# Designs tried in a protein design chat: VH-VL binders against Large ribosomal subunit protein uL1m (MRPL1). Part 1

Every score and structure here is a prediction.

Target 1, 266 residues: Large ribosomal subunit protein uL1m (MRPL1), of Saccharomyces cerevisiae (q04599)
Amino acid sequence: FFHTAKKLYADDYKPAAMSSNAPSLTKDQAKKRELKRLVQRKAEAKRPATASPLYMPVTKALRYLRAAEVGRPQSQQTINLTTLVVGERGTAPLSGSVTFPKPLRYIKIAAFTNDESKLEELREKYPNHLIGGADLVAKIKSGEISVDFDKAFATPDIVPALQSQVARILGPRGVLPSVKKGTVSDDISSLLQESLGSMPFRQRGNSISIGVGKCYFTDREILQNIISARAAFKTAVDNQKSKKPNILSKTTLSSTHGPGIVIDFA
Positions, changes and structure headers below are counted from each chain's first letter, unless a header gives other numbers; antibody chains aren't numbered by Kabat.
ipSAE, averaged over its two directions, is called F for ESMFold2-Fast, E for ESMFold2 and O for OpenDDE. V2 adds 0.75 times the mean of E and O to 0.25 times the DockQ between the complexes of E and O.
Where letters were taken out, [cut] stands.
The coordinates of atoms that the task and the answers printed are left out; those that the model quotes come from them. Centres of patches stay.

## First folded at step 9 (VH-VL; framework fv_lacutamab)

Design t01 (from p1 with heavy chain T28I D99G)
Fold by ESMFold2-Fast, scan of step 9:
Structure t01 (fold): chain C 266 residues (1-266), chain A 122 residues (1-122), chain B 107 residues (1-107)
Amino acid sequence: as target 1 above (266 residues)
Amino acid sequence: QIQLVQSGSELKKPGASVKVSCKASGYIFTSYAMQWVRQAPGQGLEWIGWINTDTGNPKYAEDFKGRFVFSLDTSVSTAYLQISSLKAEDTAVYFCARGLEWGKSYYYMDVWGQGTTVTVSS
Amino acid sequence: DIQMTQSPSFLSASVGDRVTITCKASQDISSYVAWYQQKPGQPPKLLIYWASTLESGVPDRFSGSGSGTDYTLTISSLQAEDVAVYYCQQYDSTPYTFGGGTKVEIK
């Protein structure tokens, strides 16, 4: 009180009652700390998404993400979904695949069969792809139809026609259907479903991240993909068949330049 | 494994009450809505309503307002359907089913309980 | 309420046949339609959602198509185990409503 408030200490004084060296964690102390963190993460996983200050309904979230990406190149306009995963130490990471109703990557295919009922089914399911039998093979041979497809599939009954008529056209492009490549099947519809729209996912650290659409997709298309992703993630959890399964936690939507927005998911 | 397990069959007299339970396991109970559907003997499916398992807010089809009440016990991941003042016309199999919720909208039913038969006769 | 008119009410077909079941909504339901399979004594099982999306674990012989008010469930090659009643359901607006059902039998 006898000195001015401007008086400073000669040395930089930091309060310290004990040694600046902290004892290293014992194995038991580290284990207790891991258990406490696990308990906290499990509690957070059970909190409703609406409790987050970053929460909004998916349609509102999409409006914000699209606004953030206005004027950006199409390649930068991906909407990503990230789900946090809570699991015990030593639990295998989640992995699997999602089959999207609206693929982010468009792959044009050709499908060949002599079976009229299969042709009708495939034309209904895949109207923007090349579906045909001997007529389609003939048109490719004549050059009437260009080989602008990325993959081709066939039933066994048309393989001889493909080999004799268009092998020299499709072979060099790597798109000739073959048993060895897994592109020939009697159940061609199952083969096409497995080949189109499938996207693998793998847990990295404590999260799974996957693209679920482009900003120019409709809200419905993005919602369909999000629901497909949710189903696939939950299937991966179920497939672990563990006494202590992984728990899906907080899920966010984001874009390249947009904010991370919490949504209802897990 | 994701499961919905319902309580056993009930035989009741007109005017009585019944409470059907639906116990969920294998998923986070509050992350999905619970929907209720009935099926009268030899008839098709009829939607009764849903309950938001997080908020507890129910939504009923008009024909089921009044006597039908949804409730929850989130501590045991169980949903309930209570029907009061039972009538012969309430005789049906009652199903609970899991619904996906997006914001304030609900969707298709991906997992179903095995059903609870409620018979109302004098 | 949205009315779902399902046809036919009954069909009998041979193993290996292609069968189709149609469902007509009284108003545009924007592809918010699901299809369920119910075998005797069992609860319904989800087959298709969003008009054309196949539920995980469902055989690929099942497919859905349609838009607006008209929707179709197709079984490309009928199997003996497909004997069941099939229901369409709209989930565009509450109350959610089901079609009357189609009973599929083997000849």
Scores: ipSAE 0.005, ipTM 0.409, lowest interface PAE 12.1, mean pLDDT 83

Design t02 (from p1 with heavy chain D99E, light chain T53N)
Fold by ESMFold2-Fast, scan of step 9:
Parts: structure tokens; C-alpha cells; sequence
Structure t02 (fold): chain C 266 residues (1-266), chain A 122 residues (1-122), chain B 107 residues (1-107)
């Protein structure tokens, strides 16, 4: 019962636009109320997450969120991270992208290059994807490997081999690498990062919300994604040119049917 | 893949010092705390402590404070356990193991090194 | 320090038997319990974390249960390769502490 009661409470209190219901409020009084609220939000951003009545260690939070989603379809098993942002009037909203170690949507890719050092790097980083040079092209041509990948990328040095040997296989499926599609680059590592795990985020109002995992991910995978989100959000803050940059505040984990749980983050 | 590789066995005399290494590969070194556990011959597992690989902040069990020192070389993803003024009672297999740490969110030890045998005899 | 009392210290069972190992904490550890398997000459291997979660790659004949101060590791159908020493560990607070171990052998 105690835990059920917690789902009905929020540690964020909004006054329900009390200022809008005071027609005698002067412009100066409105300014003072906004400043007071900003000071309160900045102070709240600096308090430890453990002070929140809704706080849990991430592993405990995940246990509760998974329990709430038992029996639900995979599409509804997303765990979301929401970070409140405190900023001065006129400060640009935070935006950027997060590259997750464990992407929420699995896409299989193929990467082609004749460069041995790039092949070694990519095979180490992307072990579950199709990575190769002339050998991989030959296996696709022979039918030994099926075209079950969603996207394909190449360095310029292997494009002629792709066009001569497998264009009639990859072209109809829309996955033949080309300069016009933006799937050919000397910097293939950056191109793959953008395609495989990069998730954009943008501050909407006073918060940033992003999916960080599925209930069937391991605790370790979800926490690594949370750590990646934190790094990306802090990078976005650091990139602001404002003398008073935005401040990352209270961060919560939630799921479709579960409670909002405060975690260590900012 | 994810692996912790420890240095080879050591035979030391009482009063000597030993430094055991634990080299990590296949993951971001600073995202996981490094734990140290020992096992004396024929005995169970005993926790020595941990070191936060991002901050370098160590935590030792009370029985291991003083002579046991954790250190890091993050440039080569390696953690070290140094034991000074060795005693016969320090004879054991010493294991390193990784653990995810985030504020107050502590994890179990999911990957272990193969162990380093330290023998202290006259 | 939190004391972990593990029982039995030794058990001998037949292939196919259900084996249960218990672990009792001296105080509530809020399910921050892991179970490890150690074979001779090898490091411990994680089997169970958070009292009941099975580590990836571990056979589903292994399961964990419990809450508060009392936890159990169960092997539903013992196999020859399960001969090992099993340890429980609390990670609720430092210093982390292990149970004394349970040596499992085949009859």
C-alpha cells in the first residue's frame, strides 16, 4: 500500500497558474514571482536526488517499472528518462543527440571497406553486424549471405566492387551504398554511429524526454544508456554560449503504466 | 570481448611488497568500479574493497586498511592492488572484478579476472 | 558488518535432483544479493543478481528467490557440470560480505 500511495504524489509542485488568476498583479509583481520561482528551481536542481521521496537506486527502479509492464506488448515496454531543465528567459533550448550502447530499435547494417584497419575497428565495435571487404561482397554475390540488413554503408574504395558485383542484388532493395544517399564516406565510423544508435533529443518546455531502454533489456544495458544520455545532455549544456546556461535538474525514470521514479543523474 | 586479465603468480618473502595488475578490455574502463576479492588456500571469498575508476576514490574493508592500496592507470585501462609489508597470512589468490557504480546504485560483480596467486613464504 | 550465513556447507546429490542452498543475512538487505559459482582453479562466475534475476548465458535450471533476510539458490535438475562451490554475496552496504560457500558434489 505505501508504494501504491507514492504513485499519486509528485515531488514537483506547480501552483496551477495562480499568477494568471490575480488581475491586480502588477508587471513588477509578476517579475518578482518569476524570479522567485527560478531561484527555487535552481535550488532544487542542486539538492541530492536521494532527498526526493520518489528516489530509488536505478536497479530498484527498474524492478518496479518492469513489474508494472508485465504482459504488455514489446512496443509498450519502453523505459523513458525525463530531465527537468532550469534556464533563464532567452536561453536557447537544449538539443543534440545521444549514441546508445544498446539501441532501442535494432537495425542490422552492412559495412564495406577494403581498409584493413577500419575492418578491425568496425568488427570490434559492431560484432553483430555484417562487416567486410571483398570477401563479404563475394558471399552476398554467391547467396551464402542473405540481404537481411536494413542499411548498408561503404568507403569509396569498395564502391566499384559493389556496383560491379552486387548492384543488381542490393539496388532493388534500396540498400546499395551511394554518395547521393549519403551512405559512402571515408569516415565510415562516424556514418555508422549516426545510423546505429544516435537518438536526437530536444528540450520541450522545461524538460528533455528520451527513451533509454525496453523492459526486456538488462539493468546494465539500461544504465549504460542512461550514462550516455547524461554525457550528451552535459555536452549540450557545455556548448551553450550563454553567460547563464541551462541547468540539468531532477531526472526521473518512468514506463507507460509505472510510477515516475527519481534517480541520480545531474 | 569484455575481459579482465591479471598479472602472473608471485612468490615473495615476508616484509616484501607486491603489485598485482588487472587489465580491462572490451568496455569503457571508467564506467565500472573495480572490486578486489581474495581467497586464501581452502577458504571462501573475502571482499577487500573497490576503487571508482572515474574518480580514483577507493573504499577498503576495515581489515585491509593500511597495507593494501588500490591505484589506476586509465591510459591503459589497468587497475592495481599493491600490498606492502607482506605477511604469511596474505598468501591467497587475488581477484579483480568489475562493478557498475552510479551514485548510490551499486551493481554485482559480473566479470572477473582469472586471479593472481600471491605466496608469502620464508 | 552484515553477516551472511550460508547453508548447508556441503551437499551431495544425484544428477536430476533438486538442490536448494540458503543464505541468511544478519539484517534486511533489500534483495541486493548475488550468487556465484566457482569451479576448481577458476574465478567465480555470476549466476544470479538482485536476488532472482538470471545472468545472461546461465542455464535456466538455476533460479534465485527470497526477500528481507532470507534468500535461496535453487538448481531444479542437477547436472554433472554443476559440481562447484556456490557463494551468496550481499551488496546492500560496504563492506560487501560473502556467505561461507556450499560445496556441491554428485553422489
Amino acid sequence: as target 1 above (266 residues)
Amino acid sequence: QIQLVQSGSELKKPGASVKVSCKASGYTFTSYAMQWVRQAPGQGLEWIGWINTDTGNPKYAEDFKGRFVFSLDTSVSTAYLQISSLKAEDTAVYFCARELEWGKSYYYMDVWGQGTTVTVSS
Amino acid sequence: DIQMTQSPSFLSASVGDRVTITCKASQDISSYVAWYQQKPGQPPKLLIYWASNLESGVPDRFSGSGSGTDYTLTISSLQAEDVAVYYCQQYDSTPYTFGGGTKVEIK
Scores: ipSAE 0.014, ipTM 0.457, lowest interface PAE 7.7, mean pLDDT 84

Design t03 (from p1 with heavy chain D54E D99S)
Fold by ESMFold2-Fast, scan of step 9:
Structure t03 (fold): chain C 266 residues (1-266), chain A 122 residues (1-122), chain B 107 residues (1-107)
Amino acid sequence: as target 1 above (266 residues)
Amino acid sequence: QIQLVQSGSELKKPGASVKVSCKASGYTFTSYAMQWVRQAPGQGLEWIGWINTETGNPKYAEDFKGRFVFSLDTSVSTAYLQISSLKAEDTAVYFCARSLEWGKSYYYMDVWGQGTTVTVSS
Amino acid sequence: DIQMTQSPSFLSASVGDRVTITCKASQDISSYVAWYQQKPGQPPKLLIYWASTLESGVPDRFSGSGSGTDYTLTISSLQAEDVAVYYCQQYDSTPYTFGGGTKVEIK
């Protein structure tokens, strides 16, 4: 089952850099060969994903990847998405951030504000997190509530109370909200959304790689994350405003022990 | 979170035209095609066609070519179905539904609008 | 066009019964089939896609199976809330045709 997927590997996504049997090239020969490779990669980018022997519908691909990770710790069961990027050497690498509907890591947060309307909004939106004002600060100071959260955020209005009452508790743990750390904002809702769902991506060489889920996520959750990644990558391409923009090419799904499986993406 | 909200019911005379809207929210509009399905009173489901929301390119089932036209207003995440020269046989509930545009494996419809009843009578 | 023949058209069973609905395509559709549930006055709801993949939020008593031209929707233990019309649909090639529907009622 897993072995069948690996057997079908057709080298479709081998990087150009692996073609290294050539003797030393002059600078002029190197330039000519680079242009030839670029032309070939642009042509390959137009080839439909279904032409690949490794192509599978995402749901089938996920079954193969989950099978490969059976019995592994949850920390190792990540599904990765890799998209090849075709562009001229002078074009800046693509970068940006994607906000996933289903984050890959659960982090527990604390949010502090004296604004009652913001407290109501945040408690409704983040019911499983620690949300409060002066009362919450007092409970942390007294030890009534344990500091078991991974990150903390605040509006400017409660920062003086945090500094005076719980800085010696939260500071050593690295979770005291501060302007310097970017954990203080009047728009705390946006700040929490960025922290809980946002994941940066950056082109490394000729590809962008990002985790899009865990094997224990549902197919729908992984698909929604892949859709968000696709939108973010296309936005990054559009933002180049270049006469020769980068082109998104073949995309694969993989896991730590599974094969690279070609999917329809761009 | 994810919703497709359709316009209200329409009562039209034969020969008139109707335009049904389908407003999307809670997702990236251009990542999903919009499909259209009709259901005549007491009958089953019938596929009309779909429109690619990124390119605007429509595809229609043969029986619906000519009088049925799909269009989009991406600025408000809304798809439209317009039916011209209405006939009594067009009386039905019209549904919009989304499907991922990535290829054949994703063309199932996971989110549906509530339906718009179009009644054509004198 | 691909014809989808669904059977039975009508089914009456008791709560707790195992219910089986079949769908036959006029040609091989390579598992590109979805199953939808429609309750009176409501739009269809996706249950199963790619022949056997359960949609998120759908109870696990629903399952799909089949390949080639023959596909089956199974409800392992029928519940009162399962009273509805069930439709199969192929999405192998346009037009994406539906089966005629199966109305499931409780005795």
Scores: ipSAE 0.000, ipTM 0.460, lowest interface PAE 10.4, mean pLDDT 85

Design t04 (from p1 with heavy chain L100I, light chain S31N)
Fold by ESMFold2-Fast, scan of step 9:
Structure t04 (fold): chain C 266 residues (1-266), chain A 122 residues (1-122), chain B 107 residues (1-107)
Amino acid sequence: as target 1 above (266 residues)
Amino acid sequence: QIQLVQSGSELKKPGASVKVSCKASGYTFTSYAMQWVRQAPGQGLEWIGWINTDTGNPKYAEDFKGRFVFSLDTSVSTAYLQISSLKAEDTAVYFCARDIEWGKSYYYMDVWGQGTTVTVSS
Amino acid sequence: DIQMTQSPSFLSASVGDRVTITCKASQDISNYVAWYQQKPGQPPKLLIYWASTLESGVPDRFSGSGSGTDYTLTISSLQAEDVAVYYCQQYDSTPYTFGGGTKVEIK
């Protein structure tokens, strides 16, 4: 097999080199046709969503999707957003993260720090979570506050207090902050942001797909999540630093059993 | 805190012009449309129109075309309603209200300004 | 234009009573109806949108129902603070139009 492969390679080499010196008309025609198709897809991306026979306003779309999921388990009642992406072949896929006003998965956290300025900032930003210093550690130790949170984070300055006072309470539950688990940081704000609010997205083929809500969310909550997704996708496009960036095109809402419905988006 | 704060009451003579302001705070101004609604003394609510805060494109109800003009100053998150050639029948409380906007789709008014009373009298 | 006919124009009820206000559109509005509460000297406050969805922070004694052309706002147990004028509004097509209002008073 080795000898045969080398012989074929050698025979092909010189014809290929000669072809490169005089580009074939067929390759030029193929490139022109590819560019024409790209121009057509870019033009289609500029068409208003209302031109689609599958178009509906978001609130009407949600009504149909909810109807299709009646009687299904709540875990399967996700509403998905899919945006088509138009770009030149070889352009890097779009990626980033979106922070939803209404997360699809609720995670209750506890955050510990002895830094008073950080406590004030975190309490303002995360009013529905457990944020505290030595006072919160004492309340957990006394049983005044139950351990009903899913994850816990700390700055290095309070870790000794956590280890000495509540390790036997938090450790068995798997929520004791530690350097080894990556739940301890001087920059606790960034650590909480990456753990609580952002959903990553990445372009697969010619589309980006992301969950934007559950059927039991309100229309307003889903719409606000869609608006956040749009902002994140546009930021990803802007960050390409390219003379020919990708274009966001037709966007659809769907659910597991419901139809794909075109909405205004890009 | 999300707020819409409107300018104070106005007393004008017929033929004059008035400009009502609506200053938004606590949210991204260009992510929500601004609707305008009026209420004449002892009467119900009447929709005037909306303006897209991102594009600046307005939509007016037929009865309000011509003399009523919406405008924006996005640098200070403020929407304006200007009424020219004032008539006695323009006497009303004028409200601005925030709406969810998506493309050209507008939905409902979730946050309202406190209202601006415009009285047109000699 | 779509006409919104609201009834009754006035009602007087006792604290704890169940109150219903109806709104009839001149054509099918596909659940694009909102309900607002306006107390004296105050701007309107959103209560319900998309016919039956309760706005955040609104007490659960308020509910909306209906479809097609006929919609209803219900207050399951009237409270003293519910004294106000209530308006329905369609947002299916422009111009958006309001019902004439229902003034609710306590006996």
Scores: ipSAE 0.006, ipTM 0.434, lowest interface PAE 9.3, mean pLDDT 83

Design t05 (from p1 with heavy chain L100M, light chain S56T)
Fold by ESMFold2-Fast, scan of step 9:
Formats: C-alpha cells, structure tokens, sequence
Structure t05 (fold): chain C 266 residues (1-266), chain A 122 residues (1-122), chain B 107 residues (1-107)
C-alpha cells in the first residue's frame, strides 16, 4: 500500500517524457502544448477527491499515519498537509497565514499590566496563560508561581516593578520584558496577538505544504486545523483579485515515514 | 436553518430595469459563493453565472454578459441580480443558489431560493 | 459548451417500479454531475452530486452511477411523492449546463 501510494504521487508529479524521435516544436507549438496541459490540470483540479485511488476519510488516514510513526519520538512526529496549486505563468504564488485552534507549538506566556481593564480583556482572551499585575509579580518573587512560561510581555507602567522585584529571576531565563526586546507596549493586546502568531504558508512551485498537527493530537484537533487551513487557502485564492487566479487541487496528508493520502479538502 | 429568500414577482415593460434580491440566513454569507439560474416558462434550467460573496468578483455565462449584473450587500447577507434594458425573452423565474461548502466556484448548488418571477410585457 | 443529453424526456410508471434516467455529456466530465428534482412551483432540490453521492436528507431509494460521458439516476421503488421533473447538470466547466429534464408521472 505505501509503495503504491508513493508511486502514484511520483507519476502525478512527473509528466510524460517526449520521445527522442519526435520532431522539434516551434515556439508557437510549445505554447499551445503548454496551454493544453494547463487546461488538463485545471480539469483534474475539479475532480472529487473520492475519485482518487489514494483517497480515504481523514480519520482513516490518521490511523495509517500514526501507525507509520510508531516508536518515533512524539515531539518530532508531524502530520503535513500538501495542496497542489494550478496556476498560469505570471500568477503570484499563494501566501498567507493560518491560526490553528490547536497550535503545533504550545507557547505559554506571561503578561503584566497595572491596567484593570486590560487585565480583564486579556484574561478572557488568554485563559491558559499567566495574566496579572503587581499581584503576579509578587507571586513570582515569592516562588508561589513557577517560571514555566516561554515569553513575557508588559505594559510600560509595570516595567519598574519587574526590574526591581523579579529581574534576577526572569533575566537569567531570558524572559524579562524590555523595550529593547520589543516585549513592552501600551497596546499589549496587539503585541500578544502578533507574538502568539499564526503559521505562515507560501506556495512553492506547484504546492503549499504546512504542518496541521502531531500524531498525539486527537482526530478532532487535527480536523479543526485542516478546516482552518482550508479557510485560509481559499481566502488567499479569493484575495488574488486576478483574471488568472490560482486553483486549489489535490490535497494530501502525510507524515515523515507514512504514505501520501488524498483527502477531501478543496 | 439555512435559507435563501428572494424578492417578490415583478411585472415590467420592455426597456425597464429590474433588481432581484436574495437574502441568506443560517450560515456565514461570505463563506459560500452565490450562483444564479433562470427558467423560462415551460422550459429547463439555464445557468447565468456566480459571484464570490467575499470579494464581489462575478463570473457570467457569455449569453448574459452586458445587461445582467450581480452585486452584494454583505451587511444584510443579500445578493442581487440586476437586469437592464429588459426584453420579452428575459421573462423567466430567476433562482439564486448557494455553492457547495468545499468551494466557491465550479461546483453544484446545495441550497436554492424559492425563485423570483420576472414578466416582461407591454 | 458541454451539451447534456437526457433521456427519456417523459416516463410514466407505477408506484414501486424501478425508474432509470440517463444523461450523456458531449465530452468526459470526470463525474462532475449533479441531479436535481423539481416539483411544480418549487425550486430544484439537490439529490445527488459527484455522480453518486447522495445529499443528506434524500431517501436512499435514489442513487446515481456512471463515469466518463454516461451517467444514470435510479429510483429503486417509485413513490407518489417522486412525481417531478429531474435534471442532470455538469459542473466540470463553465458555463454549467443542464440536461433537458425528465418528467416522471405515476400511471
């Protein structure tokens, strides 16, 4: 099954070679030939995923991919999504970003501010992170709260308290907020939104590839990430506002050691 | 419940203009394209075109270019079909229909409006 | 443009009968075929897409089959409420085109 899947993808990627006995094409004949191939690729892009011999439902695909990664370190196991893109010469590559409901890299943050309204807003948006003012600074100083966060951010009003009370604790860890590092801002909400990030994507050649999960994620978590990726890719296509926009085609799930499996996506 | 509700019947004279509305509810309007289909009295279905509800970019079948114009008001989840310089041959029931969830073009229509009858007579 | 030739134009059958409607495309449409049911005074209703996938809520007596240029809609056991005009549609390339329709009546 794995060998058959890999062979089919290689064959799809590699167009038929011309015979050495064939007559040479003129520039005009070469252009016509390219246009015919483009039309064929556009037609293929509209075929339903279920028509592919390599098709299976996402949940079944995930079982095969997890099986292929048995015995591997879970932190290194990634499930990748690759979408083929059909475009004409001169059409800009698709690019954008995806914000996943279940990030592949979990970053725990701490955010410090003396502004009560900002504290309320941030606690609602980031319930799994450390959000606080002078009280949080005091708890870190006392050792009541461990420094298990990866990054820290602050508004200017609490920076003096951070410098005087916890610089010796946060400084060696590289997580002390500072103006020089860009981790201090009056608009802390925007700073956190930028820093927690989205996964960027960019078309390379005829495809877009992104990670959509780890083997240890649940099926539901991976499905929600795939749905988010689909929305982002379609938005990128719609935003081209071009006479010749790119077309999303065959989409596959794969893992480091597993087969490429066609899924319903575009 | 997903629903498309169209404006009421129109009786127009040749040379007039008509604007048919199609109001969507029960789903995110800008996530699905809107297609337009007509049906002349006693005849079959004829595809007019589609419009991307997020970008506003339209696509028309060749026979409908010029006098037929698609537009949107995303604030009220409504798509419009405007026909200018009406002719007797424009007499038909006009349907709006939603594109399938997996794409905004080149797909089938899963949810249909009830239709708007446009009659052009002198 | 892709022409969709639908047959028969009309059929009359009894409740419980197996009914078959065919649709032929003028070129290969790679299973990009939908089937719609239209009752008098109503909009079309999607029955089947991608040649053989049944739309949710549609009774399982309806089925679709075919590939390439030749496609079929089957009603395994005709019911009184199935009286309607049935249309096939290709969505392989624009302009999308419909078959001429098949009017199904009870004897």
Amino acid sequence: as target 1 above (266 residues)
Amino acid sequence: QIQLVQSGSELKKPGASVKVSCKASGYTFTSYAMQWVRQAPGQGLEWIGWINTDTGNPKYAEDFKGRFVFSLDTSVSTAYLQISSLKAEDTAVYFCARDMEWGKSYYYMDVWGQGTTVTVSS
Amino acid sequence: DIQMTQSPSFLSASVGDRVTITCKASQDISSYVAWYQQKPGQPPKLLIYWASTLETGVPDRFSGSGSGTDYTLTISSLQAEDVAVYYCQQYDSTPYTFGGGTKVEIK
Scores: ipSAE 0.000, ipTM 0.384, lowest interface PAE 15.3, mean pLDDT 82

Design t07 (from p1 with heavy chain S31N L100P)
Fold by ESMFold2-Fast, scan of step 9:
Structure t07 (fold): chain C 266 residues (1-266), chain A 122 residues (1-122), chain B 107 residues (1-107)
Amino acid sequence: as target 1 above (266 residues)
Amino acid sequence: QIQLVQSGSELKKPGASVKVSCKASGYTFTNYAMQWVRQAPGQGLEWIGWINTDTGNPKYAEDFKGRFVFSLDTSVSTAYLQISSLKAEDTAVYFCARDPEWGKSYYYMDVWGQGTTVTVSS
Amino acid sequence: DIQMTQSPSFLSASVGDRVTITCKASQDISSYVAWYQQKPGQPPKLLIYWASTLESGVPDRFSGSGSGTDYTLTISSLQAEDVAVYYCQQYDSTPYTFGGGTKVEIK
């Protein structure tokens, strides 16, 4: 006899509770079903990409994605790579960085130093950027060179000249080098290397998604970026050093308006 | 397991022709380009060219145009290198090697055949 | 054609030594560099690609570095099984070209 039932009318014809129709699992049964699903996902991850009805070679996929984006603004013509990740509970999400041979976004920088040897090295290494000492500061002050760079960096020895001569020009634009912003260093070469060319990635849920090119990139440039992404993702897996490492699964290429196309990646 | 298995050594006279085979297994043959490299006795590596395994379109280094011909038999996952009008200077070990693990990037070579020695002497 | 100049042509070192091999391209090759190991009677084996990415299954004593025109292969602690000829390769533009090779021997 149940205390709650005693409070109802004896002639209550109310049907059985809706929840009585729901299946009930013990915690052990739920865990076994979860493990079965994990085993199935791991098996699926090991199947060749060519078995997928949505598979095609990368160059063919790019033709379809470019066709879907005809007439669209360049900002919407990004080609995205999404890799599914299979892992056991408790495995850390994958993260790292990719250095693309063909960056999706170009930034122009300015670098300032009074050190002649550093100027020579930086000018040879970064010919498409503004590299200079007191002469470059003077040209910016006079308006001979326009401030069209996205970021600026300096060695400590030229900071006083920057503050006295061009702070009123660079400060309002947010590009004046400062210790507080991390844009001043004696090792300016390392600072520039870190600022120019790496794209971070992090697993979100069961996938990693990253842009690998624009529709107007060549097939070769996009393929080079895809190869770089693969190397970085595999390095992230190897760095786990875990008995329960993540497995890279099906990978797709997509664009804003195009289909999701499976490619051979993992 | 991914493997490239090449045909056995060949001894030829100047003016003859030779056809070297390279049989692939353990992957989808037509998804990856095949590259060819040679190594003369006591010398370093020299790139010959590549072939698109899906379309059959080849690319040759300038020095190898004319006498060197790439071909395929996709039904048996095999690539071939044929050299006509053999010269003594063609004496070398010839390697086939796979483009990176997927697609046709035409870059570095991740899997190599064991090599086929071709000796040209009178 | 891009010329790859590799140095030294030969080196002899002891087990446990740090070995460094350099490769200089005649123009900027943007890290499109691979390194191969070749033992007598065997095909080349890929060690490094994209200048610094270690191929799966290759011991971590091997590492690659460099940018622009200058690239380096390092073996941090030489082992007896590392006796081989090592080659760099650029794949920035065709025809792809290899360095002249470095023969590594144990003293």
Scores: ipSAE 0.000, ipTM 0.382, lowest interface PAE 15.8, mean pLDDT 83

Design t08 (from p1 with heavy chain E101D, light chain S30Y)
Fold by ESMFold2-Fast, scan of step 9:
Structure t08 (fold): chain C 266 residues (1-266), chain A 122 residues (1-122), chain B 107 residues (1-107)
Amino acid sequence: as target 1 above (266 residues)
Amino acid sequence: QIQLVQSGSELKKPGASVKVSCKASGYTFTSYAMQWVRQAPGQGLEWIGWINTDTGNPKYAEDFKGRFVFSLDTSVSTAYLQISSLKAEDTAVYFCARDLDWGKSYYYMDVWGQGTTVTVSS
Amino acid sequence: DIQMTQSPSFLSASVGDRVTITCKASQDIYSYVAWYQQKPGQPPKLLIYWASTLESGVPDRFSGSGSGTDYTLTISSLQAEDVAVYYCQQYDSTPYTFGGGTKVEIK
């Protein structure tokens, strides 16, 4: 459908010089343009949120978002926080986890280990979650068990099996355990205890989006979740250990039917 | 758990100075502003001002400008209220209270210190 | 400055009674009102914020209502432990200002 639409508009606007008057840039011109744009985006990121015409204090924003969701199903009453991220080409996307004082939902986990004593302990403590070793890996590979869990964790001893057998299944879904993500530990019991109260986040394109509450949460609960998200995002920036780290920029609160509202965050 | 612990009571002579401390624990200190409130004996609550714990920028009510100064030591998660040239009418219980650091006019105080009694008498 | 006029200054009622305390702002404060309870020798305790939102851990006999310039705190069934001074506070604009307080006692 793209080429048909493009041809239609090209025919209508071809007499206008504007539609075809873009000469090719040299490599040097392209590099200078990219640098100027990056400098501008970094400067924009440092502007106070109150300068935005769409700015509101968080409590006022929440009132507008709640009004927009009156009478809607609870599944549609999520309040979302979106933070724009400014970074140079080649900088890794920001990722991490937020431990919310008020979680939005129960998360389902999977835990992998070859250690039989750890399997017995984890199955007793987490009976409603997927706990297993090589057998569980094989069932995921065969499609016998659906990947319906939100997070996965592993001991180091089963990581090679995960990488070789199910990386192409779990990797694209963002649930493959890895040392880089902090989801691999010999002390898996402590890792699960710490992580079950947390929600992962990952930069997609130029933004990070995360749910920070439901409309029926109190203002205080939502604000504390926003504060926790802010701390986690700043920690992710600090942990990049890059000469050119990503910068947190404009942050917006929204709901399914409500307006996008700029808040003071970064 | 979230707590604000204030320094002990002070007995001062007119013209002296006092420095009240408010130590925070159980939360990220720089994510919340710190407000200060005064209560004279047998009287109601009176707002003194707030300080942004991230930037250090203070805001004072008009009646408290000059002699009242807010400061921070973020390394120990502590806010301070210093009152110089003490007068008898400064006799009061001074409270610190936690506030969110967004929108200067839109936040309530959810966690309070126990209060510091400052008595100014000769 | 926004003035908060709180009434009554003093209230004596029996256990089980419905108690209503009123605050009137000198201008529209857009529901940016908090209510605090203070018992002798203790710091104020947050009860309600944003005019009607109950703070976690506060008994549901406490409720807040109102809009514009007029706000109320209601205790649906007064209990002995509710003996305290109650304060309203606007946080719409600085300086934040408190009502004069309402001392609630049991008959």
Scores: ipSAE 0.006, ipTM 0.439, lowest interface PAE 10.1, mean pLDDT 83

